# Ledger of designs, part 2: VH-VL binders against BTB/POZ domain-containing protein At4g08455

Target 1, 243 residues: BTB/POZ domain-containing protein At4g08455, of Arabidopsis thaliana (Mouse-ear cress) (q6dbn1)
Amino acid sequence: MRCISCREEYLPRNAGTCKECYVEAGETEEELKREIDDLKAKVAFLRLSSSLDHGTSSTSRSFTDVVLIASEDNAGSPPIPAHKSVLVSRSPVFKAMLENEMEESLSGTIKISDVSYDALRTFVYYLYTAEACLDEQMACDLLVMSEKYQVKHLKSYCERFLVTKLSPDNSLMTYAFAHQHNAKHVLDAALSQIVENMDKLTKREEYMELVEKDPRLIVEIYEAYLSKQVNTAAGGTSTSKTS

## First folded at step 12 (VH-VL; from U1 with heavy chain A33T, light chain Y98W)

Design V3
Fold by OpenDDE, fold request of step 14:
Structure V3 (fold): chain C 243 residues (1-243), chain A 121 residues (1-121), chain B 109 residues (1-109)
Amino acid sequence: as target 1 above (243 residues)
Amino acid sequence: EVQLVESGAEVKKPGSSVKVSCKASGGTFSSYTISWVRQAPGQGLEWMGRIIPIFGTAKYAQKFQGRVTITADESTSTAYMELSSLRSEDTAVYYCARSPLFYFKHGFDYWGQGTTVTVSS
Amino acid sequence: QSALTQPASVSGSLGQSVTISCTGTSSDVGGHNYVSWYQQHPGKAPNLMIYDVSKRSGVSNRFSGSKSGNTASLTISGLQAEDEADYYCSSYTSSSKWVFGGGTKLTVL
């Protein structure tokens, strides 16, 4: 039989497609599914109920009613104009800040501490577009900011990015970072990587530092490690009985 | 803009201690490491030690072990370097330098302006 | 830890190319690719030029890095007057520490 996809001759066992094409098609399908899900999530984020149908596309300074200012030490950084309606729609924290008679609401100025101008600008841009150019540092900064201001979509975006940047070398530090900032996906991924590389990582200096400073995290690591070992042992015994 | 701002110049007597501060701004303090590097007049760069703020732990060059203490305060995004039992040879510019957490082995991407410490009798 | 070995000085004419070497051991330069280069002008803090042996840190393409064995090299092509500075190599070590080279003074003639 000829494969429907590659037109190569294949053994009839493969339901119209060769094994290779079938696998490739499956992978493509999974990728497309992920892309669709991501797009749906983006659309959902951008559709969040702002009473004002503000066309999310216009970074126009038109009718801006609030400015965000990066930390006091950057007295030279320009204020970032924004719309209260957008901020309120994207962040429960901004909603709380701006719906009350707090100084921020009255003055139309929100001071954001411990952030760079670039990070703040990127953050605000994301609130309008659900897009950001990330490097590792920007992802960390935005993750922290997203946690602080409860922008879940951005947090997830940053976490996904950071997961792709995990390595055995940075896994321990990343694990601690994830704990500190409640980054569950990063935490789980880092933990998995640590567990997979326990033989190497336990010999590193940073491991000993972690042992000294936060033994609770070490316990968690070992719990995960043991769990994996037990599961592997259990799976090995089940395959031997069926032969 | 990312900045590391160090404390002002110090003049100290032999046998005394000096504590230099390095305030980091424009980034998440827990997402990078801070190293201290000194440079004696007309000499090269010398690594003294580093701290991982997220761990709160420091490592030191062997030469400075027992005399140097590096600490960090996450609440203020400030790192400190204390050097005790000062000698004339400790006269130098002291720099703090940042290394990103995800690539902490890549090097130092941002530096403080340096703090001049003079040890004189 | 002993400093990495650099030539004390190098010189080149405007528009020429110069190479600065940095020699370490298998426990530092030769052991991994965590080698960085810094430029320092008088009275200023060092600036990161190259990291991971050959990656540029937002600097001109005139600066390039390489490594062979225990020796890393910084090459500066098309020398300009502003390139006159001290250059330091640095390496992560097997003991989870950093070491610097002794520095090289580059003079542009």
Scores: ipSAE 0.860, ipTM 0.945, lowest interface PAE 0.6, mean pLDDT 90
Fold by ESMFold2, fold request of step 14:
Structure V3 (fold): chain C 243 residues (1-243), chain A 121 residues (1-121), chain B 109 residues (1-109)
Amino acid sequence: as target 1 above (243 residues)
Amino acid sequence: EVQLVESGAEVKKPGSSVKVSCKASGGTFSSYTISWVRQAPGQGLEWMGRIIPIFGTAKYAQKFQGRVTITADESTSTAYMELSSLRSEDTAVYYCARSPLFYFKHGFDYWGQGTTVTVSS
Amino acid sequence: QSALTQPASVSGSLGQSVTISCTGTSSDVGGHNYVSWYQQHPGKAPNLMIYDVSKRSGVSNRFSGSKSGNTASLTISGLQAEDEADYYCSSYTSSSKWVFGGGTKLTVL
């Protein structure tokens, strides 16, 4: 018998599709299901906020009522027009800023320092679409912005991206970065990498640099390491010791 | 996207010091590693040292140990390199260069324009 | 610490391929160290072309990198006049320090 799809022989003749080709089709289906779940999460993010966003129109770019400006270096970056209703619905920080008669609400201008025009534009685009094109640098930039403006969905998106870029080589610095910027998922992933590679990483010069500059992080690493050692011993597995 | 802008050219006397700044923009400075690399006229590239701003720590090439100090100020996204006890052989273009946190061992993807330092008596 | 060794110069005709070598030790090239390559035109800052064996985004497909043992190589195919420049290799050592090769002047004939 031969598989109709891959032409390989299988026993006996059963509809012409071999087990291997059937399994590959199932794997493709699971990939598509993951994409659908991701899209559903994006729609839920936009939908929850859209119920607060009455009155937006199809010509809406011209009906904006606030501008955001990347104010680094006083060099004039183009203003980014936006709708207060969108900003307020996506960010508790913008809500507090714009609804409490603060300077930004009265002037219609939000100046944001320490951000590039491109990162700010991408951030605002995300508030409207739940989409952002990430590379490592943009993910770091948007992670910091999403924490500052409390945009949880974007923060999670950036964290998932950065976790895919994590390696033992960058785990020590990534741990420090995640701790400084309150990136819990990145922190936990980096911590796991460090704990699983303790014997090699504690001998690197970057480890000594971390010890010298932030001993509290070392305490957290060793607490996690000790918890792993206890759980491993309780499960019947232990590291070899001679001391 | 990411930009590194260095301070202007300097003319110095032997025995003095120079401090070159490198202002980063277009990204999150705490996610950088900043190196300083110099190039004497007609010569090759020479790594001087680097700082990891998230740690606040620096490492230096042995040749410059004791003469170079590299610092970073996260609040201004600026790195500094100070070279003391200047000699005529220190006449060079001084570059700052970044490597990103997730690829910090892979090289320098953005460079400053270079700062010409001339040491003459 | 060990310096990276590059030929002082290399030449090739338009349309040909050239290869520039970068030889070190197991502590800077041959281990799990990453080797990067930079192109520098006169009066300009260096430009990263290759990191590890991967091409930097936006760099022409004519540039490729490889590594075998303690030697890394940069290959430039389809040589063009604007490829005439100085080329440097670099690596990050286990001592948390960078090292550069002495540079190679590429002459396009």
Scores: ipSAE 0.642, ipTM 0.831, lowest interface PAE 1.6, mean pLDDT 83
Fold by ESMFold2, look of step 13:
Structure V3 (fold): chain C 243 residues (1-243), chain A 121 residues (1-121), chain B 109 residues (1-109)
Amino acid sequence: as target 1 above (243 residues)
Amino acid sequence: EVQLVESGAEVKKPGSSVKVSCKASGGTFSSYTISWVRQAPGQGLEWMGRIIPIFGTAKYAQKFQGRVTITADESTSTAYMELSSLRSEDTAVYYCARSPLFYFKHGFDYWGQGTTVTVSS
Amino acid sequence: QSALTQPASVSGSLGQSVTISCTGTSSDVGGHNYVSWYQQHPGKAPNLMIYDVSKRSGVSNRFSGSKSGNTASLTISGLQAEDEADYYCSSYTSSSKWVFGGGTKLTVL
């Protein structure tokens, strides 16, 4: 008789799930619960007070020592107070900017153009907490910022989120976006979607627009398609002849 | 805050051209498409065409093919629509509108304020 | 001129429900196309209210969309005075172009 979980054969003494698989499943579940609780505790410990929560004449001080300012195109957005030590710890770009005698280090002001106030605030919050409330647009915005400021942890976080939002309908534009912004995980996932839906997607006007943009991207798609077709044919059956 | 801000109203003579700008802010320009939609006085909405900035390519409604050119400048996050050989029936409000990359077939989530173009003889 | 057919006008009393239809073809409504709905008050830009497979935020639960065959519907329940506006449906067609309905003027009595 065979175990329904690991498919290994066992003696009739055991039920449909062998004793080893049953015990291992229970231990794995408890281990994962413990890891989740530990990660939540680590995140809570790493949090800092809100960047807007600082002392005035009669309240406690937040000890912020730098201010980030969104672009002029978002006039009226408030400055975002922050800690140089946090920025330097999370970003090699801020480290170079703030530890050298650059204008930002001396003035205590970092002007960041071409981003929304909401994206900048979310980016700074992530540097403090490793958390962000994402939608597809915010994930794209933070992905681009994470590449600019070399925040690898945030880039991976955004990529994981965007991969869950891929569909055949958005795969062609997402492929080009991932190429432009060096988003390897999103690129690979978009490529898989394109290859799986090749017969439909090659008939869309967006496909011809991608050809016009960069024919080299089309070569990559076809190479992946050919590789999948070969693997599918070779692994398709164990009961019939190949080649 | 995501916003699309269009250039100011224009008065044009028949046979001339007009170029309307649409400055996008609060988002990654390469992560959405920009469409142009017009509305003549008392009339409905009419799609003119769109550009996909990440591709740099535009497509147009057949009615406007040959008269409209839609472009984008990534460095300024600005899209442009130029309509040539203007006629009196081109008098309308011209909107830019965006559709985000991940749901670009689902509709236009943000619209410009509209640019009134008046074509008078 | 419009590729999608909407009634020119509908009306309803405060607190009641109305439904606005949007009829097209298998290439723009019925073929797994997404239909979106826009509200436009006089002198203002259109505002996105509904899309079929939706991540809805900021829009009242009084607005709902549905689709059957080649017809999409916008239903507005609990009518309020501010719901008086023009409503447009829109779809991205199988020919990779956008189309709009002709618009429906909603009058709240």
Scores: ipSAE 0.720, ipTM 0.855, lowest interface PAE 1.2, mean pLDDT 83
Fold by ESMFold2, fold request of step 14:
Structure V3 (fold): chain C 243 residues (1-243), chain A 121 residues (1-121), chain B 109 residues (1-109)
Amino acid sequence: as target 1 above (243 residues)
Amino acid sequence: EVQLVESGAEVKKPGSSVKVSCKASGGTFSSYTISWVRQAPGQGLEWMGRIIPIFGTAKYAQKFQGRVTITADESTSTAYMELSSLRSEDTAVYYCARSPLFYFKHGFDYWGQGTTVTVSS
Amino acid sequence: QSALTQPASVSGSLGQSVTISCTGTSSDVGGHNYVSWYQQHPGKAPNLMIYDVSKRSGVSNRFSGSKSGNTASLTISGLQAEDEADYYCSSYTSSSKWVFGGGTKLTVL
């Protein structure tokens, strides 16, 4: 029989996997588990103080040196204490803001408009922990914040979440949203949904609304559709003339 | 913590116009669809139209076509509804309401407090 | 004029169940369209209770929705005094427009 994994011939004792590949896979799994445990230990060592859970006030000895405030036209957001070193290490935008002699660096206060307290609190918590509880609204809010402050790790996390919520019904609006906010992974997933459902989605009134917004986006949809048709034909015929 | 705050009550004369604002906060405005729904005294809810801010386009109920203009300003996270050629039957409470982008067909999960518009001579 | 038909009123006694119907067409209630339900107390904005057949988070388990053909139903079990309100159904039509039912006044006896 021919081994499915290494494609070497072996005696027919097991269906599809030779003895050597079976033992080797088990040893590789044990090595990977040890490496994962080692990485977890390193992460635990590097983890910063848990006193910053959900942007709660720091305790004495925390050495926070900056506060963030969710500013709206209305009053009342509690300050979120943080460490400049954490903000700078996670965000090139905070690095530029805090390392220069800007107002924020001198005052120790960063005012952020157009965000909720909950979104800002969750954003700051993510900078410390790489964790956030997402729903669709929080993922949109954090995506926009992560683009503004160039926190690529959070942006990718939000994008992966939003892709799981994508459907043909919301694909046209999601495409426009992703385009406006430079969300490449969401954009590509929405585009794929639109192309797969082209015959149904082009009949919706929202499609004409997208045409009215920006015909350039429609050209991109048609270019993707045509590329799929060429690649599908080439894949079925094994031609070298695909574009 | 999404909030929709509408502008204050208005008293108008017949034949004039009214413009009601709806300021959204606590979320990403470009991920909303904003509708306007009115309710005359003792009457039911009546959908007037909606805007999709990410498209910048509006659709209106046939009854209001030609009298209503719905707009949005993403820079201020504010939607507007202007109703022209007012008449006494336009006396109502005007609500703004949102539908979220990913579930926009699921109804209106957040509502403004309502703006009372009174049309009298 | 409402596009969706609801009874003008329904009543039920404390602890009993009541069902409110919402009838439309295949272009609004039927087919693959979602139906949502709102509760409105006097002087307050409407409150979303049900979208399609699912409860909104934080809504009592006493409220449930169902749909069959071109008719959606809201069922309220174990009636309580605070359930006395106006109830509206709504749907997003295939023409990208919202419609509301005429409303149903629930009286708890």
Scores: ipSAE 0.618, ipTM 0.827, lowest interface PAE 1.8, mean pLDDT 84

